# Ledger of designs, part 8: VH-VL binders against Monomethylamine corrinoid protein 2 (mtmC2)

Target 1, 218 residues: Monomethylamine corrinoid protein 2 (mtmC2), of Methanosarcina mazei (p58978)
Amino acid sequence: MTNTEIFNKLTNAIVTQDIAGCAKLTQEALDAGISPLDIITKGLSPGMKIIGDKFEAAEIFLPQIMMSGKAMSSAMEILTPELEKTKVEGEEGTGLAITFVAEGDIHDIGHRLVTTMLGANGFDILDLGVDVLNETVIEEAAKRKGQKIILVGSALMTTSMLGQKDLMDRLREENLRDSVKCMFGGAPVSDKWIDEIGADATAENAAEAAKVALNVMK

## First folded at step 1 (VH-VL)

Design U09 (framework fv_utomilumab)
Fold by ESMFold2-Fast, scan of step 1:
Structure U09 (fold): chain C 218 residues (1-218), chain A 119 residues (1-119), chain B 108 residues (1-108)
Amino acid sequence: as target 1 above (218 residues)
Amino acid sequence: EVQLVQSGAEVKKPGESLRISCKGSGYSFTHYWISWVRQMPGKGLEWMGKIYPSDSYTNYSPSFQGQVTISADKSISTAYLQWSSLKASDTAMYYCARTPRYGFGMDVWGQGTLVTVSS
Amino acid sequence: SYELTQPPSVSVSPGQTASITCSGDKLGEKYAHWYQQKPGQSPVLVIYQDTKRPSGIPERFSGSNSGNTATLTISGTQAMDEADYYCQAWDSSIDYVVFGGGTKLTVL
């Protein structure tokens, strides 16, 4: 089968919560000579975008998105070693990415994928995990005032997304806004939301996030 | 049992053409890379190239690009290594080996095909 | 072109630990695989992806890979382990596979 057929099958495996199929198709894509980055960007991430959109539209519910997350995780188990062994070195002084999932949100799969892609593209990583208080993010940024920093946050729920506005407001109040770049992602995060809260960027998928982050930090 | 079975030994003269084969069985042939590896008498292993039978994607070692042709017939689960004009320096044992995906080792090997080229 | 260097020979007494090295530029950033070949036989994969053993390979075989050097370690070496050992890596930048020159392990 063609590369387009493989990508479409990968996307469908994520959307239909086919954990075993997702792993098998990921292995087939690697065997076909497709790069790990293309598998993520053109196959897997599009599936996560679709499932996230369906969740926001109330077409699917938490158990289904959790199962799609497991399908993604099965693919990442296969792809992570390849990404680590074929890491692209960034330019000198690429910077530090402080990665986190917003307070009240425990969705880990997308966060791990973004963090892995940033590291593979030359960023130093400080991963704060999930359900992270804005105070924690502010404190870590304040400790490193003067360093090249990008804050990379994700939110899967509209409720946890509101915390991103509070983070931006607090960065301004503490005179840290100009010391960092801010990129937010997740299903409810849009270009309009980024504009409204005064952040620097968003990206449609995890592989795009790495490219956008590199552009923002240059 | 998963196995790769290669064609029998060949004795040829310089200038002759040759095609040797490697037949897979016991697994999904189209979903595994097949590599060809040369070992000259008393020498080490040299990777020649590989093919992914599902789409016939090939890559060759720079040392073998243009010297040999690697192909596969997925309908009969068979990969081929072909010379248009043999040289005495092609005298060697030739192995085929299966690789599950990029970054992995060759987990199943054929028994080898001895090719002798002499006048 | 990318090259892997191995010592041509290593000798060990029965029961001792044998170590076979494989050196290449930034090899620790690539996967290293190891093959055993006995006279008149096909190579056998004994270690893949730096540290992993295929089914059927004894636990006394282990591997590591860091910096510029990958190492195959055979603990409690037996006479049956006498063979040629080859390391192998994949270079993703040009999509080719490279073998080391091989190491003859002698067990006296």
Scores: ipSAE 0.000, ipTM 0.403, lowest interface PAE 21.2, mean pLDDT 83

Design U11 (framework fv_utomilumab)
Fold by ESMFold2-Fast, scan of step 1:
Structure U11 (fold): chain C 218 residues (1-218), chain A 120 residues (1-120), chain B 108 residues (1-108)
Amino acid sequence: as target 1 above (218 residues)
Amino acid sequence: EVQLVQSGAEVKKPGESLRISCKGSGYTFTSYWISWVRQMPGKGLEWMGKIYPGDSRTNYSPSFQGQVTISADKSISTAYLQWSSLKASDTAMYYCARGIYSSSWYLDYWGQGTLVTVSS
Amino acid sequence: SYELTQPPSVSVSPGQTASITCSGDKLGNKYAHWYQQKPGQSPVLVIYQDSQRPSGIPERFSGSNSGNTATLTISGTQAMDEADYYCQAYDSSTGLVVFGGGTKLTVL
């Protein structure tokens, strides 16, 4: 089958919560010589965007998005080692990405994808996981003052997104704001929101996150 | 569930060859590194090297380079550690462990270990 | 080559907090991971990336890492925690996984 056909099938597997099919199609794409990055950006990520849009529109509910996340996770189990193969170790210039999902938010699908893309593009990773207190993020940044650090947070709910403003306020209060770069993502996060809270960047999708992060860290 | 199952204990004489195995199950074997770790009786853990079964790339600790061969057969989800000529100093417990790379390299699942005894 | 140093032994009373240290040059600029090994058993990952717990590891296990020293902290230490504990880091300049010498924790 064509690359476009494979990508469309991967997108459909995510949208229809086909965990086994998603893993199988991902392996077939790799066997066909398609790059891990293209599989993510052209096949899997579009499916996650569709399911996220449906969730925001209340056309789909938490159990369905969680199952799509499992399909994505099955593909990422195959793709993550392939992406890590190309990472250049010993680079001093790129920096550390501290990745987390905001307090009160347990949606880890987009978070794992962003974390994987950052690692594949030369960042060292400290993954704090989901439902992360702002205090924890501040503490990890504080103990590494003087290092090149980017804080990468995500939120899929408007309520957890408001915690991003609190994090920025706390960074300023602790005199840490100038020591880090901050990139936030997730469905409710916009350029207007980033400007309002005084963060450094957002990315439309996980594939763009690494490119945006590299640009911010220049 | 993720499991790494190693071959049974071995008793050998110096100069003999040996290959021990580590079979992975419950995950995509070709997608994770497998490390080998030595523990001499009453001593600590020593990292020997690793293999990526997807393409058979290997990296060895300088202390073990040329002393052992690490290989894998992805068709049966099995990694191997091999000696061409055993020495008494090779007497140890040998562990395989699954490796995760994210700038930090840690070992999340471990086999039960294979005890190798080399005596003359 | 990069080296991690641990005290050979630490003892605590039941219910008290145990602290096991791991020292290395600028270790806070690397990730520290911790393994528990009971006699006759394989090592078990108890903390990864300085402070993260794998599923199934009790909340009384926690970690920190700053400057030259990483610390594994076990609050409310129980008899079942008696084991050897190993810290581990990755030296990207050499590509080596490095283990500390191990610390024997006794709960008396």
Scores: ipSAE 0.000, ipTM 0.402, lowest interface PAE 20.7, mean pLDDT 83

Design V01 (framework fv_vedolizumab)
Fold by ESMFold2-Fast, scan of step 1:
Structure V01 (fold): chain C 218 residues (1-218), chain A 121 residues (1-121), chain B 112 residues (1-112)
Amino acid sequence: as target 1 above (218 residues)
Amino acid sequence: QVQLVQSGAEVKKPGASVKVSCKGSGYTFTSYYMHWVRQAPGQRLEWIGEINPSGGSTNYNQKFKGRVTLTVDISASTAYMELSSLRSEDTAVYYCARDRYYGSGLYFDYWGQGTLVTVSS
Amino acid sequence: DVVMTQSPLSLPVTPGEPASISCRSSQSLLHSYGYNYLSWYLQKPGQSPQLLIYLGSNRASGVPDRFSGSGSGTDFTLKISRVEAEDVGVYYCMQALQTPYTFGQGTKVEIK
């Protein structure tokens, strides 16, 4: 089987909620010498994007996205230890990533992937979870003033995305904006939006998020 | 300001149907599920069903299946609950409530003021 | 269906005193990613319910910090650190783990 065929099968396993098949295909991909990162970015993540787009379009509902999440989780149980074995540590500490999903939003699967990729790439992680109040993010950042910090937020709905502007406004009001880096992601988040709210970065997928975060923290 | 405004009280005879409306304002109507919950006098809250305004897809509590129909008018930002074959036991205050999570039913952040439906002969 | 059971059903309290309400579910509400699908609502006399706490422990916007939610799995608690006169009403827990979403019987908090 070609790498492209393996990736397509992984994508289909996520979309069809094939939990056992997803785990088997993930192990087969590792055995074939495919990197954990490629398995995630080229096989699994595309499937989660498809299922997320279907959920946003109301073609599927929470039970289906949760089942796809279980298929993803079965693969990540195999991949996370492999990623952690090869964790890169630089001469200087990479910094702390405070990860969260915006208030009003519980779409956790993309957030979990981003958090995992950041950790695998040398970040210390403080994962605040989903449906996180901006005040909570501000408080956690303020407690750690003087540390290298990147705030990593996601929103999958336009309504919860607006909270990212409020967070940026609050960081400026509290004189914390220059003390942190800010990266936001999610389906409605665009480069234009990042520019408008004055954040530092966005990335189109979880693997790019880790790469962009490393560059932002240099 | 987010607001859900429901239609006024109804008095119906057994066997009739009732249709209650819930108009949303101050938010993007299609971005949030709408739920319907009732409360009979002195009793607990009871979930009736949910509708996704974006696609019109519904999920009903089995207790009400066959009698309840949830619909939306996107252009009017209005949700409707129609309950047929009314019985005296259907006498209750009916609420619409907004789900903050698209398609999840996790919790209800805004509620309508309630519509009293009285079923009596 | 998931059965939600509250205790006490009636809770007279003196203003300034703490109050504690228990909510128990017939099955675990702890699910994927470590979240409890449990919310708390307050219904003041003659009014619609209003959200207090979601996902077990998160305070809703505008809810005073004297309200807190705790617990996991099948046992949950809503605490009011200092009850105020405006806190009078019926408190309900709700599970959203699976449909049909179900509520507890309600706990009536009264000033006495």
Scores: ipSAE 0.000, ipTM 0.424, lowest interface PAE 14.8, mean pLDDT 82

Design V02 (framework fv_vedolizumab)
Fold by ESMFold2-Fast, scan of step 1:
Structure V02 (fold): chain C 218 residues (1-218), chain A 119 residues (1-119), chain B 112 residues (1-112)
Amino acid sequence: as target 1 above (218 residues)
Amino acid sequence: QVQLVQSGAEVKKPGASVKVSCKGSGYTFTSYAMHWVRQAPGQRLEWIGEINAGYGNTNYNQKFKGRVTLTVDISASTAYMELSSLRSEDTAVYYCARGFWSGYRFDYWGQGTLVTVSS
Amino acid sequence: DVVMTQSPLSLPVTPGEPASISCRSSQSLLHSRGYNYLSWYLQKPGQSPQLLIYLGSNRASGVPDRFSGSGSGTDFTLKISRVEAEDVGVYYCMQALQTPLTFGQGTKVEIK
């Protein structure tokens, strides 16, 4: 089997939500001497992009995206130990996405999908979960000063949306604002709100969030 | 196979209220916003408002604020638009439409519900 | 409110010929991060509206390649490279930069 054939099969395993097949093909790719990074960038990530585009086009639904995410996750469990061993000089990644739902919100459906799509599009992920204090977000950003970071927050109630302004104010006070990019989403979040609080972006949905985040991190 | 199915035509008297339903199928209901748009005979499309199906947050066009209420029943995958204090000028076809966070596109629309307000 | 103005309002076309519809907004729809919050919809006779183009130029799933959207800021264009009989209907632009979301008056495309 050629490397191109292996990549195509990996892409298809993600698109068809074949969790076991994805893990098997990932191991076969490693056994064939293919680098972990190539497996991700040329096989797995293209599949997640296809499935994300299909979701955006309403050809598939959240359960299928979640299953593709599980297939990706099963492959990443195999690849993670190998990534540290196969580092290539001069290669740079997309950056780290710190994902969270604002303090006071406990629903995570949209958050899980946004996190999955960001990971699928090449971001390293630090998922803080739901009902996250601004102090926690600030601490995680401060630990990683000098890294490429995008903060990705959701606020799905008008009252929790005000926490986004407080987060921006805290980033300025801690001299961290210029060290990170900030993208906020949620039903009450508008472009006018983003401009007023001085954040970098908003997105309509999870697939759009990944595209916007990539543009912001260029 | 995304489908939005609306309730049937309604005839109401001035001063009454109407409640139109929109049942979603073939997708995860709580992952999207539901928008409501109306079209009076021979007129342009007019946006009424939106509701986030997962959280129930609403945003209304000021023209309808105080008369419109948008709700969802997550267990039934159904969105509702209730319009009160009906006037003859409210005679229109009412559409539900599936949208994303801020409504930058409406990718699926219900078939429309004709609401006629007459004495 | 953002006012959306379409022209022409009536557009008779010969099958196979190109068609062009303009949409102008009363303020810029270009967000600072590079997206134009403008979409186009087609309402065929007796049917619900259907999405054609979103974010200025992105074609919706299932929409034929003959449809394209262009423009930025306040001036936008929907083009149909070769009009077919099935393309008859009323075309609407919509802005989503700020609430309330607003539509143009509609452009009625008819076969002559």
Scores: ipSAE 0.000, ipTM 0.426, lowest interface PAE 16.4, mean pLDDT 81

Design V03 (framework fv_vedolizumab)
Fold by ESMFold2-Fast, scan of step 1:
Structure V03 (fold): chain C 218 residues (1-218), chain A 120 residues (1-120), chain B 112 residues (1-112)
Amino acid sequence: as target 1 above (218 residues)
Amino acid sequence: QVQLVQSGAEVKKPGASVKVSCKGSGYTFTSYWMHWVRQAPGQRLEWIGEIDPSGGYTNYNQKFKGRVTLTVDISASTAYMELSSLRSEDTAVYYCARLRGYSYGPFDYWGQGTLVTVSS
Amino acid sequence: DVVMTQSPLSLPVTPGEPASISCRSSQSLLYSSGYNYLSWYLQKPGQSPQLLIYLGSYRASGVPDRFSGSGSGTDFTLKISRVEAEDVGVYYCMQGLQTPWTFGQGTKVEIK
């Protein structure tokens, strides 16, 4: 089977909510010598983008996107230990990444991958999870004033993405904006949006998220 | 902004080889597959092959197996297509194209094309 | 190999009028996932190809809503509801279901 065929099968397993097949295909891809990152970026994540697009278009409903999330989670359970094997030793002063999924968004799809990639690249991690209130993010940042911190937020839906502007506005209001760096990702997040809300960065995929975060924290 | 910039036009004699470059900028080069596609004058677009810049894995169209070699220079963010044993039928515009991030084949960015002319 | 056939090959259109392009595949592009692995590209004069439609009917980012894709299995259509001057160029369909990936022969849309 070619790598393109393996990636297409992985994408289809996500789209069709095939939890067991997704795990099986992920292991087969690893056994074939495909890197964990390529399995995620070229096979699994494309499927989640398709499902996200369909959900936004109201062609599918919450139970279906939740099941695709479970298929993704089954693959990540296999891939996370493999990603950790190539962990880069962190330099002192790399910083703390506070990771979260926006309030009102329960989709864990990109969050686990971004969090894992940041940790593998030398960040200390404080993972707040999903459906996180902006108030909680601000409180955690305020407790750590004077530390090198990057806030890493993900949103799969346009409606939950709008909360990122409110987070930026409140950071300014609380006099915390200059104390942190802010990187936002997810399918609806664009460079134009980042510029408009005055955040520091976005990344096109989870692999780039770690590189972009390191560059932002310099 | 994402850009793919290809090397300039080439004129070759039958039996020679040609090596076309494609330099990516504005993105993480290793995160996307690079594909090569050609179009002879008045003919279809024809897929040549694909390369994974991070792993070096390649897949080639059977029609070109044995004559085409795809490589990358990660440090230079540059992909290469080398086609050997050139025939007049290989006269075409050659494109590099970045896979959008969906393994089912849409390309979101293309190089400007490189005209390769094979004549006696 | 999957053979892709477009018609017409040349399509002169009056500005503001609708246009449609047909693409037929030698075998079904409908996968078990329920998606058709068919995309459409436009190559404007002097420019590189650009993605219009993927998975049969989804518009790529930035593509105007006057473009739509339809069809399933072996028979696909790209429609432009009102052709504008900036829509001139050569349109290609492509299947991404099986390697080698294959394209139609192209349809040249021009203003008459």
Scores: ipSAE 0.000, ipTM 0.447, lowest interface PAE 15.0, mean pLDDT 81

Design V04 (framework fv_vedolizumab)
Fold by ESMFold2-Fast, scan of step 1:
Structure V04 (fold): chain C 218 residues (1-218), chain A 121 residues (1-121), chain B 112 residues (1-112)
Amino acid sequence: as target 1 above (218 residues)
Amino acid sequence: QVQLVQSGAEVKKPGASVKVSCKGSGYTFTNYYMHWVRQAPGQRLEWIGEINPSYGSTNYNQKFKGRVTLTVDISASTAYMELSSLRSEDTAVYYCARSLYSSGWYKFDYWGQGTLVTVSS
Amino acid sequence: DVVMTQSPLSLPVTPGEPASISCRSSQSLLHSYGKTYLSWYLQKPGQSPQLLIYEVSNRFSGVPDRFSGSGSGTDFTLKISRVEAEDVGVYYCMQSIQLPYTFGQGTKVEIK
């Protein structure tokens, strides 16, 4: 099977909620010599984007997105050890990534993947979890004034994404905006949205998120 | 289900202003940019600007900046385009079109029927 | 501004024949995050434009499968595998990678 065929099958396994097939195809991709990063970037993440877009369009509902998440998780169980083998040690001062899912949102699959990729690329991690109040994020950042910090927020729904603007406004009110970098992701998050709220970056998928975060923190 | 309905044709003298409305129905008005695009007789489509109803933020094509103002009335699900200092070259059909601001700002998926604005002495 | 150039500008077609329209952009429409922001619209006589294809090759809902888009970077093509009488009108490509969004000159498809 070609690499493109494997990637397409991985994408389809996520979209069709095929947990066992997703795990099997992930192992087959590794056995074929495909890098863990390519499996994520070219196979799995595109599937999560499709399923997120369908959820946002109300073409699918919470049970289906959760099952796609289980398919992704089954693949990540296989990929995480491989990513750890190739972990690049960050230089001292790479920074702290404070990772969270926006208030009102419990979709943690993309969040877990982003958090894992940031850690694998040399970031220290403070993972606040899901359904996180903006006030909590601000408090954690304020406690660590003087540290090199990037706030990494995820939202799968447009309603929870709107909270990202509130976070940016609160950072400005608290005189913390200049003390942190801000990167937001998730299916509804776009370059246009980032520009509109005055955040620093977004990334199409979890593998790109690590690269973007490193560039933002330079 | 989704509809964008525009106000009727206008005839204006040079130097006047025109205000065209576009009423959305069948969707959540605040989740979509409203774009304005014009087409002079026999000419190409020309993007005028966009407004995000949730924040009131606007982006204008520099060609129209200073003459165009985009506004919304969220409670009425209606967007407005006001073009001032009208010239004969502004004679065109003016369209509104929506796009999902969060994940589809580049898809002008539904369009209004168009409003003919004629500028003549 | 990104300049969009279409060819041909006039395309007379016999019903059932294929049609092909080219669109070139003055700069790459590929975003750094992997999406290419090119779409195609059809304006039938006396009607508003309608979305046919977005992100180069994705058909909008309800668009017949005889329409297909392809291309990358600065060079894009819209193909109609078998032109029907209902397909007459002016076809426009549009870039949305940067403001202002810009359209090509349009290609008028006519039945011979």
Scores: ipSAE 0.000, ipTM 0.453, lowest interface PAE 14.8, mean pLDDT 84

Design V05 (framework fv_vedolizumab)
Fold by ESMFold2-Fast, scan of step 1:
Structure V05 (fold): chain C 218 residues (1-218), chain A 122 residues (1-122), chain B 112 residues (1-112)
Amino acid sequence: as target 1 above (218 residues)
Amino acid sequence: QVQLVQSGAEVKKPGASVKVSCKGSGYTFTRYAMHWVRQAPGQRLEWIGEINPYSGNTNYNQKFKGRVTLTVDISASTAYMELSSLRSEDTAVYYCARVGLYYDSSGYFDYWGQGTLVTVSS
Amino acid sequence: DVVMTQSPLSLPVTPGEPASISCRSSQSLVHSSGNTYLSWYLQKPGQSPQLLIYKVSNRDSGVPDRFSGSGSGTDFTLKISRVEAEDVGVYYCMQGTHWPYTFGQGTKVEIK
C-alpha cells in the first residue's frame, strides 16, 4: 500500500467512525515506517476537518462527531508514545505553552491534539483545560513573568472570538501583553482578525499550531 | 444584582428618529453582548441586532439595516439603540437584553430591560 | 432566516393540569460547539420576557422544577407538570444558533 493510499484509508476511517479500523491502520502506518507526524497531518487530521465541516453544515450531529473523536483518540493512544520519543529534552528557550478551551467546545479533541503536538515539539505545557475564564489565564501568566510564554486558545463562534479581544485588552491593561505571545485558533479566526485584536498568530490545525508557535517564540 | 434599566417612553412623528438607552449594572459591562428586541402590540418578539460593548462590533437584522444604529458608552455602562425614518409600524415596546460571550453562556437572553414604549403617530 | 413554529398558539388549562408546548425549527439548531442554542421565555402580562430554559433543558436559576425542556435538532418541547395561576402568560421559544436570532409566534397559556 502506498503512503497516499494509507493516508486516504486513515481519513476515511475517521469520517466513517471506524474506531477499530483507525487504530489498526495507524499501527500499520507506523509499521510501514511512516512518521507519527505524517500519520496525523496527512491521514487523521484531514478526516477530522471533513467531519467538522459536516457538523458545521448540519449534515451530522453531536453523537456522530463523538464517534469520529473516539476513532481519533484510539489512533492518538498509539501515536502519543511515538511522538514523545521525538521530543528534544533539555533544550532551553522553547518556552511554556498555556493552553485552554471553553467547556462544551467540540474542539476539546483539537485542544488535546494541539497540546500534545506543542509538548512533542519542545514546549513545557500548562493545560488549563476547559471552562477557563480570561481572568484565570491572566493570573497564570502573571505568576510567570520573565518566562517565555505563549497563550494558546480557540473559538468556534463569533461571540467567543470577541472574547479573544477581551483577553488581549486585559493583557494590555495588566501590563502583561509584552511578556507573552498569543496564538488563537478556531473556525472564525483569521489572520485579519489576529491583526485586528493585536494577537501574534493563528493556525488552522494542530501540526501547523506547533510550527507557528515555534516561529513566534524565536 | 444584575439590572438593565432603560430610558422612558417616547412619542415621535413619522420620519423622526428615536434613541433609547439601556444602562447595565451589577456585572462587568464589556463581558456580555447587548441585544435589542422589539414587540409591537399583540405581536411576537422580533430581533433587531446586537453589539459587543468592548469591541463596538455590531450585527443587524437585515430588516432594520440602514435605519438602526447600535452604540455603547463603556464608561457609563450604557448601550443605545437609534432608529431613524420612523413609521407607524415601528410603534412597539423596545427591549435590551444580555447575552454571554462564552460558549456556555451565549445564544440566549439571561436578563432583560423593563422595555421602552415608542409610539409613532401624527 | 430560521423559522420557529410553536403549537398550540392558545392553551387554556385548569390549575394542576399538565401543559406541553411544541417548538419546531426550519433548520438544525446544533452549533459547531456541540451546544444547541434553544431557549424558552415567559412573558407575563405587562412584563418583560423572563428566561425559563436555556440550551434545550437547563432551568434558569429560581425556575421551579415543574418546568422542563427537551428535544434535539429541530424538535423541542417545554412541559409544565402542574400549571399554577402564576404561570399564565405567553411562552416563546428562541434560537440563537443562526444569525439572525428568531422567535416562535408565542403560546398563550391561560387559566380556564
Scores: ipSAE 0.000, ipTM 0.429, lowest interface PAE 15.5, mean pLDDT 82

Design V06 (framework fv_vedolizumab)
Fold by ESMFold2-Fast, scan of step 1:
Structure V06 (fold): chain C 218 residues (1-218), chain A 121 residues (1-121), chain B 112 residues (1-112)
Amino acid sequence: as target 1 above (218 residues)
Amino acid sequence: QVQLVQSGAEVKKPGASVKVSCKGSGYTFTSYYMHWVRQAPGQRLEWIGEINPSGGRTNYNQKFKGRVTLTVDISASTAYMELSSLRSEDTAVYYCARGYFDWLSYGMDVWGQGTLVTVSS
Amino acid sequence: DVVMTQSPLSLPVTPGEPASISCRSSQSLLHSSGYNYLSWYLQKPGQSPQLLIYLGSNRASGVPDRFSGSGSGTDFTLKISRVEAEDVGVYYCMQARQTPFTFGQGTKVEIK
């Protein structure tokens, strides 16, 4: 099978919510010598974009996009160990990264890649997953007051991005803002937005996120 | 079949503005970044900037000093590059090119046919 | 800006012979992820550029396996194992590690 054929099959597995097929095709792609990055960018991520566009156009609804997210997650469980084999520089005792995707948002690819890159760069990881309530993030930060912590949140829709402002406001209300660093990412997130809500940083992509996080924690 | 089709050649006077269009077909327009690249006669390719069609977010090459504006019309699957305050040095073939829209940047896989913009007095 | 330098700038080749093009960057293109943000393009006479290789060593869809990319950091190579007539044109490397993205000067591959 050509690489183009396997990428198309991976894309179709995401679009058709074929969880088992997606995992199987991902393993087959790795066994064929295709890079983890290629599997993500050429096969899986195009499928998530298609399903996301359909959801925004109201052609599909929440149960369908959630099932596509599960197919993606099953592939990422296979790909994460391979991505972690990539050698990345980091210092011992860098701190704890609490990673999450905003409430109402199930886009996992950017979150998985950011979480993996942070771990590879010496961060301890507490991954809260997707569709995470701000209350949960605040509770996890409050339990760990006195530790070096960076909150790393992703939002791929403008509506879920507004939740980042609510999170910042609540951190100030709970007297936790000075106890953490905050980095937010996602397509709608800009430097201007970060300044407006009073967060610490953003990164252009998942790979750059680790470098930015290390700098913020110094 | 994935295609990017650009508007036709333009001849402009110094100080004018030019607006080049790029129509995508055969793919989901909002799933890919749109890049703009130019090539002056006998020179290397030069990156102008990129736009995310789904959000309208842009990133520009500072060399163009605020003279460039990238926009999209999602309903028409069309991207636009407007370059103002034209100089003779802006004479070039201008290309639109599709890039992968994700957290990892890898390159531009589909290119328009190019639009020749000539700036002369 | 990151400066990209190609060598040679002109490469006459007999069909069936191998060809090798070098690309050097003024700064490392290796990201903390372990990937090199370096791509290769071919511009055939009178045509738009086409993607050959991305992230240093990965062939784009539809690109024949006679093309390969290698290298890391600041030194990269594009190899064509057996040059065919359809491979003539100007080859460009491009970095996407930092904005603005920048291209090499181009290497013109032509038949002897």
Scores: ipSAE 0.005, ipTM 0.438, lowest interface PAE 12.2, mean pLDDT 81

